# Designs tried in a protein design chat: VH-VL binders against Uncharacterized protein B0403.3. Part 1

Scores and structures below are computed, not measured.

Target 1, 247 residues: Uncharacterized protein B0403.3, of Caenorhabditis elegans (q11077)
Amino acid sequence: RRHFGDEYRINTPACDIVCEGQWKSEFHANFHKIYDTEYFEIPLDTAIVKNRANLKMFCSSTIQKYSCLRNECKIQRTPWSAEKHICVGHFDNFDRNINCLSLTDKYVQRECSNVCNSIKIEISQAEIDRMAEMDFSRQEKSEFVEQNKHCNVIACYQLCHEYIISKVCIDSAVAARSVVKSYYDSYLEREYTELNKDDQDELYSSFCRRVTPGQDENEFTANMTRYNNLTLDRMKNDIRSVFSILD
Below, numbering starts at 1 at the first letter of every chain, in headers, positions and changes, except where a header shows other numbers; antibody chains aren't numbered by Kabat.
ipSAE, averaged over its two directions, is called F for ESMFold2-Fast, E for ESMFold2 and O for OpenDDE. V2 adds 0.75 times the mean of E and O to 0.25 times the DockQ between the complexes of E and O.
Where letters were taken out, [cut] stands.
The coordinates of atoms that the task and the answers printed are left out; those that the model quotes come from them. Centres of patches stay.

## First folded at step 1 (VH-VL)

Design e1 (framework fv_enfortumab)
Fold by ESMFold2-Fast, scan of step 1:
Structure e1 (fold): chain C 247 residues (1-247), chain A 119 residues (1-119), chain B 107 residues (1-107)
Amino acid sequence: as target 1 above (247 residues)
Amino acid sequence: EVQLVESGGGLVQPGGSLRLSCAASGFTFSSYSMNWVRQAPGKGLEWVSYISSSSSTIYYADSVKGRFTISRDNAKNSLSLQMNSLRDEDTAVYYCARDLYSEGYFDYWGQGTTVTVSS
Amino acid sequence: DIQMTQSPSSVSASVGDRVTITCRASQGISSWLAWYQQKPGKAPKFLIYAASSLQSGVPSRFSGSGSGTDFTLTISSLQPEDFATYYCQQANSFPYTFGGGTKVEIK
C-alpha cells in the first residue's frame, strides 16, 4: 500500500501545482489581489478588464501558465477555467468590448457586491419535503442549501453586470452583454459539472445547470427550475431598484 | 473569403499629404481591431498604427505620431490612414492588417499600396 | 520599446533540411509572439501566434517554441515553397515591433 515513490511524490509539488502557483503569484504581484482557490473573488473580476493593459498583462501570465502545463508538465487537455475562457478562447471578444467593460468596474465592485452578497435564499416547503423523502442527512441538507445559494449568487452577478452594461454602455450594450453572458454561461456549466460529480444533478439549482430542449425532466427538477426563476425575477427587481435611486 | 484591399498610394513630394484606404470584405469588420504596417524598399516590417473595433483606442509608432491619423468607418467596412507632412523615410509599401483576437496577431493582410516620397 | 533581434539574417538550405530561426526580445514578452512568412513582392502570411500555436491551414512542418525572451521557429523538412523571409513580432505591448527578418535562400 505504501511505496517510496508515492511518499516522495507527496512531499514534492506536482508540476501543475508549480505552474498554477507561478500564475497566482503573477496575479497577486500585478493586481494586488488573491485568486480564489478555483476562481476570482467575484465571478468575473473587473480589475482584469479595467483597461486594455490590464487585460494584456493578465492574459500574458495566463498564456505562460498554459504553456507551462503543456510543455513542462505534458498536460494536453485542461478543464474550463475563468482565465482560459478570457485569454485563450475569447480574448478578441473581451478586447473588442474593453471600453464598455472598463466602465463597469467601479459599479460591479460596489453595487453588485452589495446586492448579490445580501440576497437571502429561501427554500420552499416542497424542496424540504423532497430532501426528507430522500433521507438527506443534516450535513447534506446544509450543503444543498449552501450550493443553491452559491449558484444564485453567481446568477445575480451576471444579471447585475449585464444591467450595469445597459446603463453605462448605451451604444455597445448588446455586444458587451453577449460577452458577459457567454462567460457566465460557461462559468455556471463548470459549477454544475463540479456539483454533479456525485450524481446529484436533480438536487441542484437550474442556475448551475443547462437545460436542453427535449430533455426529460422529473417533477422535482421542474419545481426547482420554477423556484429559481422566481428568485431571478426578485434579483432583477432588487438590481433595478438600487440603480433607479442612484440615477 | 476574407479580403483587404488597399488604395490611395502614389508619388508625393516631401511635406505633402496622402490618404490611404483599406476596403474589407468577407468578415464582420466592426468586430476586429485593425493595424497599418509598412515596409521600406529592401527593408523589414515596421508597425505604424492600431485602431480598436470601436475607434476608442488608437496607437501610433513614434516615427509617425502627430503626422498620421488612423480612422475607420464600420458602416462602410473601411479603414483609413491620413498621412500629413510626409518625409523621404515614409517611402514604403503600406499594408492593412486584421488583428486576430485583438492581440497584435495579424492574421490577414492586404496586398499593399506603394507610397513614394521624393522630389 | 521592445527590440526584437532575429538570427541568422540569412540561411542557405536545401529541400528536406531542418531550418531553425531564433528571435530574442529585449524584455520579457511571455508568449506574445507571432511568426510571419513573406515571399518576394507579396504581403506577409501569418504562420504562428502565441509563440507555439499553428494557424489553421499552415503545414505541420512549421513549429514555434519559447517563452519570455527567447523564441524559435522550426521548419522540420524544408519544401520549395518555404524559401522566403521570416519575421517574428512581439504582441506584448505597444508599439508592436518586428524582428529584422531571416531570409531562407536556396543552397
Scores: ipSAE 0.000, ipTM 0.393, lowest interface PAE 19.6, mean pLDDT 79

Design e10 (framework fv_enfortumab)
Fold by ESMFold2-Fast, scan of step 1:
Structure e10 (fold): chain C 247 residues (1-247), chain A 122 residues (1-122), chain B 107 residues (1-107)
Amino acid sequence: as target 1 above (247 residues)
Amino acid sequence: EVQLVESGGGLVQPGGSLRLSCAASGFTFSSYSMNWVRQAPGKGLEWVSYISSSSSTIYYADSVKGRFTISRDNAKNSLSLQMNSLRDEDTAVYYCTRDHSYGEWTSYFDYWGQGTTVTVSS
Amino acid sequence: DIQMTQSPSSVSASVGDRVTITCRASQGISSYLAWYQQKPGKAPKFLIYAASSLQSGVPSRFSGSGSGTDFTLTISSLQPEDFATYYCQQAYSFPYTFGGGTKVEIK
């Protein structure tokens, strides 16, 4: 509630930073990548689910991190994170579907990255009008556009990953898609929570909002949901077209 | 013509066991995931269990987890549900259903059997 | 779990009437919703998938609409064979969940 000055020692790494640093170092050593829990180049990194050994290796390190936070740092509550979702919340679901998820690695790394980073993201007229009503500065408009684009790219990766699952995992496609959907829903809820810090929630994409159940809808929010569903359908068509050519 | 025919239902006392079977014909059974769905008298539909075509993935509703076991025999085109420790609330018509993907994104219950009745009563 | 709420629980209608049934999901399910028709003593019959796609062999008087959380099944001109209970079902994630059903009865 209050700041107490010298209680946080700047010249000595905080306990949680040490736990996080050890985990990031292990991730780099094991996967030859820099892991940023705030941001992934690909929201669900398929290297983690490439095979059961990789999943167990990733989750062994993650369990050690959260053990370090709880036992050494006395931290009882932690925010949502990708690694916590995969390894603490839903390990059994990823493990049961690993044979299917492993088949998607070669496609997600290249094909999904190419299609999702090349999609044309447009801002709706309703959003433009609302920004004008709220007297958005040039900087605020640019920030809004980038955040909306970011949420749409995440939604595209979810759709693309689910599409690949349906193509390569015939009998387990529904179960594996549910695992991927759950992950992305939690990821987008995290993004929505970060963007909504200052009660500007009416302006952000319904793709980021869709995992926030029980939130009151007004006319603007309902119109944005409809607009984003149309965008979602265009993404599905673009994804199908790319893979139709490749197949 | 796709057909699913359930059997094995009957009257059983609480704590008892029953084994349901579903005989499939008219399609390549080994290529489809299968489900069990139940309906209590005068009530709505409740999903019970899922099994993938290879049996590598199996899911249960929380209400039956630990008591029911789903299995399949692809050589015999047969789906089974072993029901143990039966309770009054398990009284229902049990349907086997085929899980079919109509596109790239999702699957639905496109064919249903006629159902078999399970009554758990003393 | 995703909760599916149908309204009304029953509706009385006459042959030739337009009937509308609503289904609401407790969270966004995109378009991953199916509709089923069940006649007394019979197994459910598959009608609509992906919220609005009509299954082969289903009469064109049936239509579905909606996305996200709010969905509608419409029968444009009710026929005698349409008196039944209708169920919505989300196919977005496990566990699969159904609405409570809407009974379409003779007025």
Scores: ipSAE 0.000, ipTM 0.420, lowest interface PAE 16.7, mean pLDDT 80

Design e11 (framework fv_enfortumab)
Fold by ESMFold2-Fast, scan of step 1:
Structure e11 (fold): chain C 247 residues (1-247), chain A 119 residues (1-119), chain B 107 residues (1-107)
Amino acid sequence: as target 1 above (247 residues)
Amino acid sequence: EVQLVESGGGLVQPGGSLRLSCAASGFTFSSYEMNWVRQAPGKGLEWVSYISSSGSTIYYADSVKGRFTISRDNAKNSLSLQMNSLRDEDTAVYYCARAYRDTGYFDYWGQGTTVTVSS
Amino acid sequence: DIQMTQSPSSVSASVGDRVTITCRASQGISSWLAWYQQKPGKAPKFLIYAASSLQSGVPSRFSGSGSGTDFTLTISSLQPEDFATYYCQQAYSYPLTFGGGTKVEIK
């Protein structure tokens, strides 16, 4: 007979994976949904901000996740995350504006998704010329196009959510728009920093650079200013057109 | 932007000493564990040393134990590796590497500094 | 010490090919495994952690799988920029150890 397991240690998941798994299980238990980054982060999930009880429930589980990371895993700091932004960094701002944010519930998930997931994303001739000048590989060109699409989608959701707030919130519109803008600005900054951290800053899409907070114009982005303005204006017009029918 | 910049490499005779430095910027240095990893010409990666965020816990590869000393200065955002009694087999590019959320993974690496031990 | 063995030591491949690299630990390491990409003259780039978690900014054609002792890195459709040496690394215990590397080179 052979001694099965004599040479083997009991397998356990990595500590941060355990903390993440517990948090996702709590999310499923509380909201009856499986957490998916695309679904819950862009757009800002209206189920989480639908009412104060949902916000507190989500943030209670999120605080426990970060406690798990600190106390069980001995992780002294963590990168930016959507849930940490909402629950740790800006809970009071979301809580104070919850009445306004809840009024956006039926629009963000349907109307903004219809507009922002169907926008036609075009690469300008100036961008094509710049990629050729920098001798982009096939993969670098693909990543540049994907970055352009990703930033266009994020910018569209920001503009759409802020428009909805302006349409449905009267007293708290300015404050609530600031909360939503801060969320999307931080999301874009995270994407800019993490996705382009391999010395690719100069290769970042001109549109993405323009919509990411704190980014300075370079020679290429200065030449693209007119195109970027036209793209943003088209997004604003498409958003207004969808909502003009909803009287 | 996270940056790690190594310096202090050079040509040295067997039995000599060198001190490597790593200058960190763009993050809270005192909150991260740090490592040195080396790579001999044409060879693979070899972990050299670990230091905890406070500097109180230190580990070394057996090949360098007793000869190399890792240290950090959190006020200056710098990591150091004092290398004594250098041998031909210590010839390598030395990388400064930051621990990712867990002490054992490396999310950011410096450009490397070359150490050549030659007789 | 935990020994990490990579195979193959090199693979010749064409753009568009599916490339599979394997890594074996001399003892169980759970999911405490990372993958790195290194191009000539450059520092390694962090690709995958916890055996299967893709680092932000890494293309979706890269994937990792496995647990315990046997691990795999897969590139589903090789691109020109993927020609590099790939290393696995265990983070289960000190000393930390790397595999010997797998060079993915042009056929």
Scores: ipSAE 0.000, ipTM 0.371, lowest interface PAE 20.0, mean pLDDT 80

Design e2 (framework fv_enfortumab)
Fold by ESMFold2-Fast, scan of step 1:
Structure e2 (fold): chain C 247 residues (1-247), chain A 120 residues (1-120), chain B 107 residues (1-107)
Amino acid sequence: as target 1 above (247 residues)
Amino acid sequence: EVQLVESGGGLVQPGGSLRLSCAASGFTFSSYEMNWVRQAPGKGLEWVSYISSSGSTIYYADSVKGRFTISRDNAKNSLSLQMNSLRDEDTAVYYCARGDYTWESHFDYWGQGTTVTVSS
Amino acid sequence: DIQMTQSPSSVSASVGDRVTITCRASQGISSWLAWYQQKPGKAPKFLIYAASSLQSGVPSRFSGSGSGTDFTLTISSLQPEDFATYYCQQANSYPYTFGGGTKVEIK
């Protein structure tokens, strides 16, 4: 018999749950909304980069969280997280580019959300054929489709955010785009790594990898790239269409 | 028990090529970031290259960019470093080092190193 | 690039001595600093993460402190096996950079 996780713990909260709960509580108090970076629908929440005060406030709480995890809980390994990337790994780069990033907030929250949440689910014929060969249950096929949609939404938000930066940031566009690109590359890598746990996960992870913007075009050599290139082009056209006013 | 074993080092002339390998055992290789770190004779440590757990994100030190290629084979639990256009300044002991799952780049386990000597 | 400066470059000490090694970052790195021990002819060994957290299996005589730009590694009572070169490393941002090392040698 195997026992997993914390199902037998009944009275004391796990140390990491306490650290995470304190961070979530501080975020709610400071930003007046619920935020869970693990399941956040907009990969880079522009509220945290809306101005320097918000960035500093967000990162103060995040530094406290990771100090809590390492110093009080003795946790040596933590998964990649959006807040850790912004506040621990790359704070200086976000801070230097805050003037540019703050200009994008009004567009990303509304315009990118509208474009990217309306993306049609597209699956290559090769992926469909592989699913048939593996005899996926109806539930498994549904989960595969939702993961492909999720990866496409993330890729769309990156393309959209970088496009806006190119239109509004003029003198600092290259540097600011680099910051955003690095963040989304790491976000998509986290998604890819989490999906690459079972022998079937290559089906999920290949789609996320193929639609990742900013990668060397020569890296998109999978057998299913034909349909993925069509999906990427459609996303780019949708973004250009919505933001044609900014030209 | 976590183990990293490097191989492929040797003596090469300037402009030559070498391929280093690192064999991993005792952990789920596909869950960890991997790095190459080098140390020139009598000098300190210098980070060379990073590869993410899936292999899709790669970074290089400016001194090796365009000449070195890092890769991994998760099915074979192996890490590789293809070194082209070698220069005298590339002479060093090359260590394979395991990173944390995140981009923290704390190297919790190291191999014993393999020596690369670039000399005519 | 974030430059890591260690001092001193070497220190001569006796068994039982308190040894202090300093590491300074050219930019703020929060607590994202690791310490490594390297004995002659051997690979580095991981000692401390997050500036002050001791890696499992490392003796309690080792301790780390600091945040931001100034960091310290302390060995409270030096043992014969502690004679080695010690390196700090910033883990805050790419590219990853090491200090120049501090050699702790026998007096």
Scores: ipSAE 0.000, ipTM 0.390, lowest interface PAE 20.3, mean pLDDT 77

Design e3 (framework fv_enfortumab; at its last look DockQ between E and O 0.06; V2 from the best seeds 0.00; counts 0 for: pae E 5.5 > 2, placed apart)
Fold by ESMFold2, look of step 2:
Structure e3 (fold): chain C 247 residues (1-247), chain A 122 residues (1-122), chain B 107 residues (1-107)
Amino acid sequence: as target 1 above (247 residues)
Amino acid sequence: EVQLVESGGGLVQPGGSLRLSCAASGFTFSSYSMNWVRQAPGKGLEWVSYISSSSSYIYYADSVKGRFTISRDNAKNSLSLQMNSLRDEDTAVYYCARESDYWGEPTYFDYWGQGTTVTVSS
Amino acid sequence: DIQMTQSPSSVSASVGDRVTITCRASQGISSWLAWYQQKPGKAPKFLIYAASSLQSGVPSRFSGSGSGTDFTLTISSLQPEDFATYYCQQTNSFPYTFGGGTKVEIK
């Protein structure tokens, strides 16, 4: 008749969920922001770069999360994440450049967001034709277009942040630009890795490949340099015009 | 080896026209912004015009705006300057120059041609 | 437009002398300044970018410094081949502008 077996068991959260939950709770307590809805990887989050104290606080709790994963869950290999990049892999670089990053953050949040949310996203007729030749489903076309848009926005934020660093920061501009470049390069590498892991690397557009370190153009779409140069040229000039004078 | 070679200079009367060319080799021309710079006899350097790698963005010095037109043909690795309504003060050696391509760093002109001479006189 | 004021307009110096050339921008240009050398009858030669970064192959006796509005080019021990006119250039904003030049003459 009616059986109430295992479906009424109390489910215990996996160890990694507990480590993550503790970290999210610390984020909320320290920054008065809800991680799931108010933390963003793009552009670099203002809570992290507001000042050195915020950076150290964010990274102290982040190191505790990865210690929890390693020591409590015996998880040694984790995917790239923004917090791991900043706090585990590159903390010294962020710390040395925190004054420049803090100074430029307001321009990233305002001027860069305005420019990068208004960029014109184009794909060549050659790529459109190739999607038809490959018999892309409506869903695959939508995913290609959305991933291409995502890469364009990421590239725009990277270029814009690098530019404002050059205009505003003096003694640390070269190092600060390198910190920003490394962050966005690693983000794009993760984007490619996740598509390739699912055997969907054909959804990674020629523009995405152009801006992702170490990625060749898709072998089915060759010689996209002119179209991608037009996109980059437009981005660079739009950025220059926004920052023509800084007061 | 990067090379830039200007041509098309000569003697022209006031009000006349002349077209300068710059042939580029030894680098991927279509990836670089290009500039024209001039130098009047016994005077300093004056920037004249800029064109982006794809021709999407073009700028001119006020002294030549409306009279000069910069263009490029990336298939032929060629930069051009069409000069109309020439005046005595346009007399100069005209150089083409390649602009550096390292985004996020201050730009500069890393390679220059030998120059071509334009003389505007009656 | 950003005006670039270069001084002195000329200098006579002996081999081995230290020569200092200054360049002042009418508005802040961060480190968006380059230095060029030009010998008579020749095209300008790029020396220094970003105010202080030396181009490959440029002798170490050349150095640049400054940021904002005030910049210097220094030749620490003048050599006969350094006879030339030197120009600064800002690339912070269009129109790009050059300084008026400094002619360095060997006594």
Scores: ipSAE 0.055, ipTM 0.633, lowest interface PAE 5.5, mean pLDDT 86
Fold by ESMFold2-Fast, scan of step 1:
Structure e3 (fold): chain C 247 residues (1-247), chain A 122 residues (1-122), chain B 107 residues (1-107)
Amino acid sequence: as target 1 above (247 residues)
Amino acid sequence: EVQLVESGGGLVQPGGSLRLSCAASGFTFSSYSMNWVRQAPGKGLEWVSYISSSSSYIYYADSVKGRFTISRDNAKNSLSLQMNSLRDEDTAVYYCARESDYWGEPTYFDYWGQGTTVTVSS
Amino acid sequence: DIQMTQSPSSVSASVGDRVTITCRASQGISSWLAWYQQKPGKAPKFLIYAASSLQSGVPSRFSGSGSGTDFTLTISSLQPEDFATYYCQQTNSFPYTFGGGTKVEIK
């Protein structure tokens, strides 16, 4: 994961560590688990959306965290976070779709994890050429590869979670898919923003931000879009193949 | 605007071979999965084969496995079906069909060609 | 393989009649079911997807319902242009399968 925190910490008092620590302690007390960003954020943790009581409990603690940051630490501006997305502004959407979201639990934790953690990720020649043109250091190239891999895994979980919803959530499939899509889109946007912090060009946007065709396509952008569409096709068909066998 | 045009059908003897082609126009062919569907005289529709947009995933009906080969050329916007070891039961009108690509939604065949007739008879 | 059983195989009806066609899957397919109309000598035309979603160009007298294993296509008031053969199709899993068809013919 890229470290966003150095410049953010210039404007962040030590007080925020206390607020975060209290929130993590409450999470442990309520869910009997130690908070781990990878464990709870990607895939979207079904323990949080298992039932309305769990969602309310998680979001009550999250609201208290952001109140602590605003009132005790005097922090007016905070970056995007998974817990803030779920609990501030989007709570009603998760709550309305909780019955559907809870039904997807077993598939996301088992089938999606198997598919998405086995993805073969390759860097296109166009991306290699662009990194060379921008004189990327070995560290910068390593960071690009790791973040591109992370963004691919997130996109795969989004596709897989949406597919499962369409198989098990007949009455609320469209609405529930929208909730899940919005969550993963926001997560990918955060990853893109963090990666582009050092004026690294928009090299990462082709997958993390999912640049669309028709936006002043030059040869580089067209080649990257073509490569990303190939990767998406593989993900989609791997997902279908797993569920075709299970059905 | 969207058009699918089949060709290559004809009369062939049992045990013979034919290659069907489907020419696509009016859409980004390389973005869509494609299918072959057949219909014997006076009978219903029978799905024959599927190919993904990248050619990475290919599926066949049990009745044609090992005898038919589906392929595509995205540069030429064309879909093909190579039919070997033809039997009387393969006599049918063969349609190419485009599959919808709205991810997370149930798929369906939104556009069909006019069909090309294959007759297997001595 | 998922078997799609369509009934009846044919129905004789008059203009203005309500026609109901049933399609049954041998295992659960959620809403991954489409309906097609085929007129003599023509290629099939797509009518309904996701079991109940009507294509915007298709008359509102057509409707689909059902989920899981049992599905229905209804024509609320049959018109002369509706005399055709109708097919259901599952795309839930490979191999894809069609129902045997229901011929709607003039009484």
Scores: ipSAE 0.158, ipTM 0.668, lowest interface PAE 5.3, mean pLDDT 83
Fold by OpenDDE, look of step 2:
Structure e3 (fold): chain C 247 residues (1-247), chain A 122 residues (1-122), chain B 107 residues (1-107)
Amino acid sequence: as target 1 above (247 residues)
Amino acid sequence: EVQLVESGGGLVQPGGSLRLSCAASGFTFSSYSMNWVRQAPGKGLEWVSYISSSSSYIYYADSVKGRFTISRDNAKNSLSLQMNSLRDEDTAVYYCARESDYWGEPTYFDYWGQGTTVTVSS
Amino acid sequence: DIQMTQSPSSVSASVGDRVTITCRASQGISSWLAWYQQKPGKAPKFLIYAASSLQSGVPSRFSGSGSGTDFTLTISSLQPEDFATYYCQQTNSFPYTFGGGTKVEIK
């Protein structure tokens, strides 16, 4: 997925690619991971939130990237990205809550990853019918399913992560929950924004809309609230069950 | 119907030990975090200990750390509190309480047992 | 630790009166506050959390408000069965802590 919007290119077309490349190279050097392959933005990687030093290292590199974009590429505005959110938008919040994040994220990556990557993803008959009415192509249907799956996974991670924070963090639970919620909410908002820019918001399922701030879950298919709530309840039950059998 | 029934209370001398038990029924016990709360005679409520659904996370009040041990057996729907080195100030009614799950709303103790009385006296 | 301060410690009221109980946290706890009712010789009973809607079995005359550090439990019209001791509790962070309690007595 794109980290930069092509519409923001002002200077040398390849300049932003150079900045990104340097950032990715530095990331690999520091964390021994390939960002697009081995590092996933959901959930937050334990490498970057392992401790304050790692967070600062990650953000130093990130700030350098954005300095490159501004100063060398003359790109003043960039779309939302995970690294931008963490390091440019909310570094202080992450830094203040690094103890909780470091404590909980390892469980998120372990237990939440297991449950959230194993959840059953369903498309309602109502949505299927709606897609038919709209004469979706095979490709559009595939994209719809993929996007819906993605939203389900993100929602699951959010629920699971906040759940763990509530059970594990002692002194900063409320602040850590806010940081995590803001991250996931913004992530989903970005997903919608990208689709909307391409006039493909119809590919955003009712469930995706349900979990994305500022969206109406009934816009695509009417009366989907109950169905989507049931989906969320299943996620909650799955999360609960996984943590109940860890020992 | 959710039920929590405490047992094991009694009279014990200072320095002695006692084991409290809480039998749970009417819900999936293994899915919920559990707590012990005590109340000294004529006094307010005091949180004692927390144990997560899988026992992976345990917390104690400072007043009981090192002396009390919370545990659970999910197969038997049972919560326990092993109390060692008991003191006069440990005299109280002890309640087991179920904690609600966090799913976007704050947690609270939604169900309580009837309590079991522990008296520490020489 | 987060200290919870309730006020008043006791209040005398008559049936039909409006009763207000305040709970203050020593630091911000967002909405992670619960109210309980306890009658003599009985276990505490959960009423509401923060400014949430009432739970099953709790009369509509009970309401909660507040966020951050200051919270209020209100009984709009006191009934005979409402004479009890009320406690607030924060579940924002460990150790969980309760307020000192407020005894609502008959005038």
Scores: ipSAE 0.212, ipTM 0.749, lowest interface PAE 1.7, mean pLDDT 90
ESMFold2 (binder alone), look of step 2: mean pLDDT 94; pTM 0.954

